# VH-VL binders against q96sm3r113to274: the designs that were tried, part 4

Target 1, 162 residues: q96sm3r113to274
Amino acid sequence: TGCPPLGLESLRVSDSRLEASSSQSFGLGPHRGRLNIQSGLEDGDLYDGAWCAEEQDADPWFQVDAGHPTRFSGVITQGRNSVWRYDWVTSYKVQFSNDSRTWWGSRNHSSGMDAVFPANSDPETPVLNLLPEPQVARFIRLLPQTWLQGGAPCLRAEILAC
Short names: E, the ipSAE of ESMFold2; O, the ipSAE of OpenDDE; V2, 0.75 times the mean of E and O plus 0.25 times the DockQ between their complexes.

## First folded at step 10 (VH-VL; framework fv_nivolumab)

Design g3 (at its last look DockQ between E and O 0.74; V2 from the best seeds 0.00; counts 0 for: pae E 9.1 > 2)
Fold by OpenDDE, look of step 10:
Structure g3 (fold): chain C 162 residues (1-162), chain A 120 residues (1-120), chain B 107 residues (1-107)
Amino acid sequence: as target 1 above (162 residues)
Amino acid sequence: QVQLVESGGGVVQPGRSLRLDCKASGFTFSRYAMHWVRQAPGKGLEWVAVIWYDGSNKYYADSVKGRFTISRDNSKNTLFLQMNSLRAEDTAVYYCARVGYSWGYYFDYWGQGTLVTVSS
Amino acid sequence: EIVLTQSPATLSLSPGERATLSCRASQSVSSYLAWYQQKPGQAPRLLIYDASNRATGIPARFSGSGSGTDFTLTISSLEPEDFAVYYCQQYSNWPFTFGQGTKVEIK
């Protein structure tokens, strides 16, 4: 029913197209916010298994540049893959932009307010949310709203787009 | 506030066994990997063992492998170190340490330590 | 294993002076380097993580720099409570290893 994956998991989307409001470290940067990406310790490299915003980040966001106007239809989120600890986002909002300056939110049909999407309840189970209405835009942001208590907003993601 | 309290240290003869406990409080214990680090009197720090947050994996320093066993009970917020076949060179203050928040491979909190003395 | 060599072994300074501590790795550890402070009879305390990030509650006079194989801990102006032993630690490769420590003592 939805569009195919944009390519975060498959690496079709290059690292340069991923941005974030903040990152706890390079190994937890936006380039690690890819669905099913594995901890670097497990792979023998120096990366972790998620994007994680800094604790002091009051308005965290994870951004994907589709490179051109694209119809976004859904989002898949996942928690942090790590041997050391677990974190996950429990809810998020979605915003769109054509110029990365002006943003509009995914809105609920009934209320007209920005939709809050339920996310994860464990580190590994992917959670799919379809957008109430597909949106055509170049940029898409995931804005964590709530996350595991005592933790930080950490996620892996895939975007559905066509 | 994060607190780690070690216990179980004491004086034992070589070849004997001893179990150390580390009681955690002030944070969600089950979310964090935990380590044991030791320090011989007047010497530096030596990593001993690590256990994953869910206990799924364990690693040991070569110096203690086969003799020491790290474990945890998340329902009791407690970390354990079972030390068997103790040697004189195992004499040290033993610290339990929590894995750091950011990357998760440094030690952001330490207990006060418990002294283990192995002597004939 | 990665060997961390700290220098100098002992640093004798007076309060108010600048302290510069070195930690050299036998191979690159990227930025996965932490610094700890230990006072006599106490457990180590985390000062710096990821080479240059101050841990929560650590005074601004402490700073870390470096990447790869060469790292530095700087105390801009020594306070009486800063006289202690300082250890670096890498978490780039297993097993994790510590430097042998630098003792900062009062002149």
Scores: ipSAE 0.050, ipTM 0.662, lowest interface PAE 3.2, mean pLDDT 91
Fold by ESMFold2, look of step 11:
Structure g3 (fold): chain C 162 residues (1-162), chain A 120 residues (1-120), chain B 107 residues (1-107)
Amino acid sequence: as target 1 above (162 residues)
Amino acid sequence: QVQLVESGGGVVQPGRSLRLDCKASGFTFSRYAMHWVRQAPGKGLEWVAVIWYDGSNKYYADSVKGRFTISRDNSKNTLFLQMNSLRAEDTAVYYCARVGYSWGYYFDYWGQGTLVTVSS
Amino acid sequence: EIVLTQSPATLSLSPGERATLSCRASQSVSSYLAWYQQKPGQAPRLLIYDASNRATGIPARFSGSGSGTDFTLTISSLEPEDFAVYYCQQYSNWPFTFGQGTKVEIK
């Protein structure tokens, strides 16, 4: 993989380019879904270390607007960094769009269906998934499919793109 | 079904010690931060202490700092409160409480409470 | 320390009536405000979190509203089981504090 990070971790991608289907709270919003972001450690800090969708969200998604046509090549995910509890996504799908209205999925050519990527099994260990085929698009969505039983989907991410 | 069951309360003289236990069931205990909250007879609620899900960090109300120790054993699904140098003002029902799903400062489940009476 | 002041201290009502309970914070707590119900000899029960979200299993007659410094718990039609003490709790800033309670009792 020769494509560098898009810039979620580094803050090159601004908070205004991150969106999600839902959030448990402001402190678990899409602006917290950045790889290696840490929870607030001081008493009274309200920011936790992940994006977390609401438990009742039947179709959770986390979206990044690259701002222009971009060649997406991979995704790195982590679980929730928290001093109170932990949670993580265990599998997800990936979708792309040029207009945020019409979406197509990353496909598993062996099955002919949308690819399902294995994700995390602990809060901190990053998991890299290369896309089967890089995609040129402006928007990318991560769509959690499964997560830690009894919880909600929580993740931090970085996108590899040229 | 989430259950929290406190035990170990009783009558004790000032200056003595007492240990409270809270047995958890019906959820993955090691996933949650846990708190102690107390209520003096006929009075309101007062937060006492918190311990992180893995036991890595603990914090206490100023009124008990240096005298009380919160701890947990995740292999036994048990939360503890060691209460030393007890004072009359520590007389209360003591509840263990589970952190809420999002931010862990509201309490979604409480135990039944155990009464501690400090009197001479 | 953020002081939560509940009013009224006691609310005497009959079954079927609407109850309106107030909680006022000494400084903004945004939406980080929870409500609990406590019956004599029992533990508190979470009713509302984040100012307006009902906890699992809480009947629709309970609703919360407000943000910043002024919060309200409403019970649209009191049932016999609703006569209890109600507490608000803020979790915006350390230390996290409770209001002194509002007792809802039978007229």
Scores: ipSAE 0.007, ipTM 0.556, lowest interface PAE 9.1, mean pLDDT 87
ESMFold2, look of step 10: ipSAE 0.006; ipTM 0.546
ESMFold2 (binder alone), look of step 10: mean pLDDT 91; pTM 0.922
ESMFold2 (binder alone), look of step 11: mean pLDDT 92; pTM 0.927
OpenDDE, look of step 11: ipSAE 0.037; ipTM 0.670

## First folded at step 11 (VH-VL; framework fv_nivolumab)

Design k1 (at its last look DockQ between E and O 0.12; V2 from the best seeds 0.00; counts 0 for: pae E 8.9 > 2, placed apart)
Fold by OpenDDE, look of step 13:
Structure k1 (fold): chain C 162 residues (1-162), chain A 118 residues (1-118), chain B 107 residues (1-107)
Amino acid sequence: as target 1 above (162 residues)
Amino acid sequence: QVQLVESGGGVVQPGRSLRLDCKASGFTFSRYAMHWVRQAPGKGLEWVAVIWYDGSNKYYADSVKGRFTISRDNSKNTLFLQMNSLRAEDTAVYYCARVGYSGYFDYWGQGTLVTVSS
Amino acid sequence: EIVLTQSPATLSLSPGERATLSCRASQSVSSYLAWYQQKPGQAPRLLIYDASNRATGIPARFSGSGSGTDFTLTISSLEPEDFAVYYCQQRSNWPFTFGQGTKVEIK
């Protein structure tokens, strides 16, 4: 049922295919936005367990390059795994692109508006959202819309694609 | 504005105990890991201890393990350092410090002086 | 533990001059290094984090560089208020450790 994971959690998707609009720090870069990634797990280093956009970033996004045209069908999100604090995104939008220049959104068929997906309410529980309609594209972006009050937009993610 | 105010410092004899408090305001205390860092007179900075935002984990410097206990009361926005079996080398200004989003100490208190002397 | 060694111990300069401070780690800390400024009678203040990022409110004359084991803090043109002690700190591994500090004093 549905498409399999693209490979963020399994590391099948390399770090070079992950990008973001901004990052709080090196340890909170897009390469740390992988589902179930743990803070400080690698060789005892204190890496953080999420991608986190800067607070001043007015339009934060997390981007995955599938490397070739791929049919995206769903998104799994998770909050920040951290030794410092807790943060999570509470809602987000999804956009697609073939050239990373022109983007189109996942829309609700009934309203014609870009769909806003409910995300997380705690740091660790993964939340799955299926796209209203699967989309064929090379790039996919998650655009946090709301997050924990007084916090930063932080997430870990997996993409479903086939 | 973020504020951290340490208290409880003073002069004590070796082997005695002392508890330091750090009162936080201007931010959601329960969301941040907190640290103690100390500085002996005329010397550099020494990391002492850390406590997770929810108190779930603690780490200590080897120099204070088994003698010091870090704790917190999130309902009171207060960080604590219970210091037992104090030694002369524990003499220092003790700072409480907040770990920001980046994982570094973005806010510090003004410190409280602990003097251990016979 | 990771030992951070700062050099020089003391740097005597005049206002307007360029200051270059070094911090060497006993093992790689990747980019997980910060710099702090401490003035007499005050708490430390975060200047640079992740080796090269200025903290909020820090003037552009402060810059950081380096990765792995060798790091540098540069003050392009010293202001009177910049004469202080500077510490590097790593958060690559427990326990967190500081360098012994570099004192930037007026010549």
Scores: ipSAE 0.271, ipTM 0.777, lowest interface PAE 1.6, mean pLDDT 93
Fold by ESMFold2, look of step 11:
Structure k1 (fold): chain C 162 residues (1-162), chain A 118 residues (1-118), chain B 107 residues (1-107)
Amino acid sequence: as target 1 above (162 residues)
Amino acid sequence: QVQLVESGGGVVQPGRSLRLDCKASGFTFSRYAMHWVRQAPGKGLEWVAVIWYDGSNKYYADSVKGRFTISRDNSKNTLFLQMNSLRAEDTAVYYCARVGYSGYFDYWGQGTLVTVSS
Amino acid sequence: EIVLTQSPATLSLSPGERATLSCRASQSVSSYLAWYQQKPGQAPRLLIYDASNRATGIPARFSGSGSGTDFTLTISSLEPEDFAVYYCQQRSNWPFTFGQGTKVEIK
């Protein structure tokens, strides 16, 4: 049961291994998409506490490079930690790759279609989703499917790997 | 369209209290941190206070800390500034302002004038 | 607190001329600097955020540049509606602070 964190929260996964389809600003870039990262208010850091895709991004994704073949087993997500506003992803799909060019999806056991994972409903409560089957790959993508109505896809994440 | 409308300004004597209201429309008020920014007549802008979207975090400029209280009622789309122990240096136009995703003031009200004089 | 010093205090120019406004911070603000325009009797309007990004609906004649302590707002060809006071504002550290303003006036 349970796989350990890959290290988004702990910074074991460096910023250079995080990429995204778009960002609303540098302070909402993929390097801010780490579980439990906080808006930089009280320490003088004005970076916000999430990755947020641009509102017009029709195909948003957040990508982690594990650096080597890794058995991915689960994903933990949070919404946006912010003094400015809140946003969150409400559902996402997961994809894997060995070269960041050819991707395959996590599949729903019952339907054989891509699995859609329920995500967040508030800014802070972490939501764990175990993959239907662990996947061995180098890269993992979270692909927001739905998010807070009238808002933007924003998340913080941790990846579980065995 | 986004609108912010301040009210409650006026002329008061030093030591008295005044409450400012800011009515918001055209956006989901409960998703935004809100600020008060003031401008003394003929002077520059001074940030006064911020309140988080849910009212949980509040921060004040040193010049007003302990005298002013920011608050909000999300069910009425209204931001408030309770100003106690007013001083002559509090004389200013008071703006309510919304901060967008970038962290900067993307929408402002037209302001309400507070004059503190004997 | 971070002090923002704008120069010049007043810039007297004609329509069609280029305006160059400076903002200097007392310590690095990285790129966390915005520019606002304010006309008499009106609230400020956001022009530029994060040093160089134009806010929605701002004409291309407005551009911002700089990082660290030195920032510039440029208006490439002044229009009659551009004669106003311009403020820079930092959000690198609390409290948020504004410069004292540069008035761009006709002639």
Scores: ipSAE 0.010, ipTM 0.570, lowest interface PAE 7.9, mean pLDDT 88
ESMFold2 (binder alone), look of step 11: mean pLDDT 94; pTM 0.949
OpenDDE, look of step 11: ipSAE 0.240; ipTM 0.764
ESMFold2, look of step 13: ipSAE 0.008; ipTM 0.542
ESMFold2 (binder alone), look of step 13: mean pLDDT 94; pTM 0.943

Design k3 (at its last look DockQ between E and O 0.65; V2 from the best seeds 0.00; counts 0 for: pae E 8.2 > 2)
Fold by ESMFold2, look of step 11:
Structure k3 (fold): chain C 162 residues (1-162), chain A 119 residues (1-119), chain B 107 residues (1-107)
Amino acid sequence: as target 1 above (162 residues)
Amino acid sequence: QVQLVESGGGVVQPGRSLRLDCKASGFTFSRYAMHWVRQAPGKGLEWVAVIWYDGSNKYYADSVKGRFTISRDNSKNTLFLQMNSLRAEDTAVYYCARVGYSGSYFDYWGQGTLVTVSS
Amino acid sequence: EIVLTQSPATLSLSPGERATLSCRASQSVSSYLAWYQQKPGQAPRLLIYDASNRATGIPARFSGSGSGTDFTLTISSLEPEDFAVYYCQQRSNWPFTFGQGTKVEIK
């Protein structure tokens, strides 16, 4: 019946399995792109609360290596948790791969084109998107398409997978 | 152009109150956390307070906690510092400062407003 | 709270010389350290953030290094406009704190 979280929030997915096209700084790297991660107000945590791509990154992506073939069924996203600023992705596409080199997209059944998922409109509210069809792959990428005007693509995420 | 303009400074006696305003222009004020930082004459910099971009959280230096209140009105692009129970050691130039995109570093500062607390 | 100790208190140098300013934290601040320049009667200006990143519009002669407790600001070749007071600042823990400053002055 439903698929559980892959483990971005819970840290079952280690930092070494998270990659991104770019990062604004180390404190906004892919290791901060975990659902419900908080800006550095917690014990010993001095990082901000999201992954943020660099402003000049024309094709941003956030990638998770599940480590083995995995049935991906959905994505949950949040915006940036920060006392300093707000930013969020407003739409994204999803891609899959078995080797991190050859990618295929999640498709919209009605149009036959890559599905574009509506994402966030505030920093904290999680938005769930189920994939039109579950996909079996090792790697999953979130590819921000639009984000807060005048801002940068920032997100936190969880992946639903069996 | 980013501008921050403080106002409301002056000479007051100990125990009295003042309110400082900081008017912002040239950027989207509601996207940024804002700070007050002060500098006593001939001295270094002391952080005073911060308020989140939406006003949801506030933090204060121990030296002002319970006496000063930071607030903001995003519809008026204005940051405030209400200073109650003023003491001689509160004498300083007060700067409002904007936090840069990458976090808690102050990328733009106002020119400051002088508060003098003396008998 | 985290105490930042800057050294030396004063650097007396000539234009064209290299300046090396130190900031030491009382406990680790990781890389969450910034450097500011302040001239008399002016507000501070951000130079370096996150220990080593130059802020927008800052000349390449300014560089920062360090992590943990020991940090350095280097000005590779002093220009006349670089004679000022320099402050380090940490965001590692509340409250945010500044060092006491290093004055760079003309010999």
Scores: ipSAE 0.017, ipTM 0.583, lowest interface PAE 8.2, mean pLDDT 88
Fold by OpenDDE, look of step 11:
Structure k3 (fold): chain C 162 residues (1-162), chain A 119 residues (1-119), chain B 107 residues (1-107)
Amino acid sequence: as target 1 above (162 residues)
Amino acid sequence: QVQLVESGGGVVQPGRSLRLDCKASGFTFSRYAMHWVRQAPGKGLEWVAVIWYDGSNKYYADSVKGRFTISRDNSKNTLFLQMNSLRAEDTAVYYCARVGYSGSYFDYWGQGTLVTVSS
Amino acid sequence: EIVLTQSPATLSLSPGERATLSCRASQSVSSYLAWYQQKPGQAPRLLIYDASNRATGIPARFSGSGSGTDFTLTISSLEPEDFAVYYCQQRSNWPFTFGQGTKVEIK
């Protein structure tokens, strides 16, 4: 009964529309932050099943360019699919922008503060969060706030929009 | 403090079996794929085997395939290498190594245990 | 398997000098190349991963560069503790393989 996916899982959203603050490697880049993507070996390259920020990245973010003003309504997150190790984000914030320069956050109705969304507790179970208020913007960022103790900020995601 | 401690090495005759243990501490063992790497005396490094973090899959070097078995007990934070049908060319220091953040480079190594196969 | 060839076999230098070590792959390994240091009687220590990323705790004098088939480890100014054997390793394809090593010795 909700809004449909933007198309991260289905690949309707091209790789060029996915960006991140940092990446551990190409195989853990933003193009691997797609819901239900699987790790594997392809064409001599190792690809893992998540976007993962660099360890030194103090303010990691994962960005989706919708290409045009879009009404975002929700986010689905998932942990890292990997044969090497597991990681997942446990909470994140959401920001929006029309020009990728000025950003505003999804705010809690009660407090007026930036909302912190609970995320995952295992690598594979998708977790859906609806935005307190749908937002019209071109860009949406997921900003990991906490992640698995001793782990890294890694996630797969889908964005809901209508 | 990440620590890996190998044990079980010794002197054995060709054709015999030996099991190596690697005790891990200082990190969540079950989160990491683990490798064995060996080094013959005075020689370079040779990758031996890997096991996924949950034990779901294993890979071996051709030189040991069919003779060695890698396994793990995550409840005991221990990695194993069962070595059967040992050969003289298996003589080496055997290291257990932890997989790195972004893949199978090895960010932590044990001090190794020496296996000598001689008649 | 992917063969990694390191050169030179031995590098004789004095403290304070610049060391340049080469690792060449028989086929492209993208950036999936790591460097290790090993001192006598010790286990290898990770220096660089994925061609150019310095591992935690590794001094800034160590740097890695390259992609595809040609890689370089550089020690800008050798310290006495840097005299050791250095190995490169690829994780691009199974089986993972190491170079034969370069010995950096004191002149």
Scores: ipSAE 0.190, ipTM 0.763, lowest interface PAE 1.8, mean pLDDT 93
ESMFold2 (binder alone), look of step 11: mean pLDDT 92; pTM 0.927

Design k4 (at its last look DockQ between E and O 0.73; V2 from the best seeds 0.00; counts 0 for: pae E 8.9 > 2)
Fold by OpenDDE, look of step 11:
Structure k4 (fold): chain C 162 residues (1-162), chain A 118 residues (1-118), chain B 107 residues (1-107)
Amino acid sequence: as target 1 above (162 residues)
Amino acid sequence: QVQLVESGGGVVQPGRSLRLDCKASGFTFSRYAMHWVRQAPGKGLEWVAVIWYDGSNKYYADSVKGRFTISRDNSKNTLFLQMNSLRAEDTAVYYCARLGYSHAFDIWGQGTLVTVSS
Amino acid sequence: EIVLTQSPATLSLSPGERATLSCRASQSVSSYLAWYQQKPGQAPRLLIYDASNRATGIPARFSGSGSGTDFTLTISSLEPEDFAVYYCQQRSNWPYTFGQGTKVEIK
């Protein structure tokens, strides 16, 4: 069942609620991982159009704090909007937590394994994935598994919750 | 091996034109914004121009605007700098540089010397 | 344009000594400041990006700090290969600009 967006695109979710394992630069931080965000200058600073993990990051993740227990039902991902280069994630996993210390994954009912979600094949087309089973948690992480060859794990996202 | 190799430098008279080439190898050229940076003899570094990864946009330093044109051919992994109406103050080693993931110049060519003299 | 002023112009030190280089911006560049090393006859080499992040392969003795208008590059213990010219560069706004450089030379 579809749920409304949590508010990454609309900025209802504040920057302080977005975290990441790493960032390539200040302008590619988690606050730039918002669906349909555009690259460009803001307040005299240069910002890019995605969150991008560092190349040395072996286990990259993008985290959203819902602020309270929330039923997550789906994820929308998008590639990097940039005038400098293009990147996108091609697959990712999803994890949940109530305390940001203990995490559990979204699992496939058929295999019992952590689900791997197909993501993007171009920078701009949003891709929706519904969770096999909605999960109630405070925190949700997107964990890029594969990305454009020769590139970096970069994404914009929206979370669906109700 | 990631590499940039500039060519086309030489000695020219003021008012003449010259085109520089920069051949990229070892990485997906079409995915990176590319820059030209120059350095006059015994002087510091000066940013010259940038071109987007897909060529969709360009920016120039005021000192070269209207005279220089940056372009690229992604099918040939080559960056270009067309320099027209050359002046003595354009004398410099010209470097092509890749804008990396860090949004800094992480790869540089060896440079090619352009000397503008009457 | 944003003007970057480096100091000192020349720093004379011996191997093993600590080097402290300054870069001051005419206006805030946030953390969008990089440092480069250049040796005679060679192209510049990226050392630090976004004020404090070491580029790939850069030794731990190199560190960057600062934000806004004041930045520092520190070499904790100079190695013989560290004697070179160092440039700071901002990407906060167009046009990109470099400092005039600091030469670190052998005393």
Scores: ipSAE 0.017, ipTM 0.617, lowest interface PAE 6.4, mean pLDDT 92
Fold by ESMFold2, look of step 11:
Structure k4 (fold): chain C 162 residues (1-162), chain A 118 residues (1-118), chain B 107 residues (1-107)
Amino acid sequence: as target 1 above (162 residues)
Amino acid sequence: QVQLVESGGGVVQPGRSLRLDCKASGFTFSRYAMHWVRQAPGKGLEWVAVIWYDGSNKYYADSVKGRFTISRDNSKNTLFLQMNSLRAEDTAVYYCARLGYSHAFDIWGQGTLVTVSS
Amino acid sequence: EIVLTQSPATLSLSPGERATLSCRASQSVSSYLAWYQQKPGQAPRLLIYDASNRATGIPARFSGSGSGTDFTLTISSLEPEDFAVYYCQQRSNWPYTFGQGTKVEIK
């Protein structure tokens, strides 16, 4: 029930365990998709504050490798932290894998179809979504489905896992 | 097509004021930070000012701080530069520029010439 | 503020030759370095962002490399339309600054 953060925000999950389908630039890469990361105005943070997929990416995804079988229970998302412009994902699906090659989705209990999670409506307010059923897997993907009209799929995330 | 079009340049005497406009089209203006960059005749590029996408913050080059004011009207897709107390060294072509998602100036206007002379 | 120094000031070459343009920053800018091309009477045009990524529509003969303080723009085989002034620009810290330019001209 109340699983703790996996460690995207705290850096317990290293950059090498984050991957994405595409990135608009290195400074908007998957290593920037960590909850509460801030855009670069400090010496140690010279990058922007989100992962952003390329505009032409028809199937965007953000992936976390937990390193071992892990019980995933929830996801927290934010939009893009930036001093220049705003963007955010408004809905996403979640997929799991044990080998990063074959994937299964989080299912909606009432419909039996893939669950679609409502996400963000502003850059900073975190939105928690508990999975309908916790899933045991090594890999988890967030798959943006909709995002701010005229923008790009950008997010920061934390994963709840035991 | 994505465009920026500057207007309002001209010849003015030192100490006078001039306002430049930059009209944007073909993109969602309110999502981009906007900049002014100038180029004195025969010289290189000099950054002048920036305004955040929502107008919340502004920064200026030291050479113009206190004399120039950047502003925007997102409902009209227009960026402004109010230039007061003009000096001969302000003579330049003034470009408006969009800061793209890559954090580089991916769209530039054609420029408008400001000449400050007695 | 971060000073960008471009070298050489002028590069005189013939069509078909390789051009190598240098930009050195006074302190690290990581990979936050862009290159622009400017022809007489025209606005600058973005060529390269984040040190090495070609902007949309830029021919493959343009490439960028480097990180930290030392950056290079290479034009593998000059075309007649490539004779112009080239500027590097950093976005690492305020104020954003440009190099003084390298003029690539017909020898």
Scores: ipSAE 0.007, ipTM 0.555, lowest interface PAE 8.9, mean pLDDT 88
ESMFold2 (binder alone), look of step 11: mean pLDDT 94; pTM 0.949

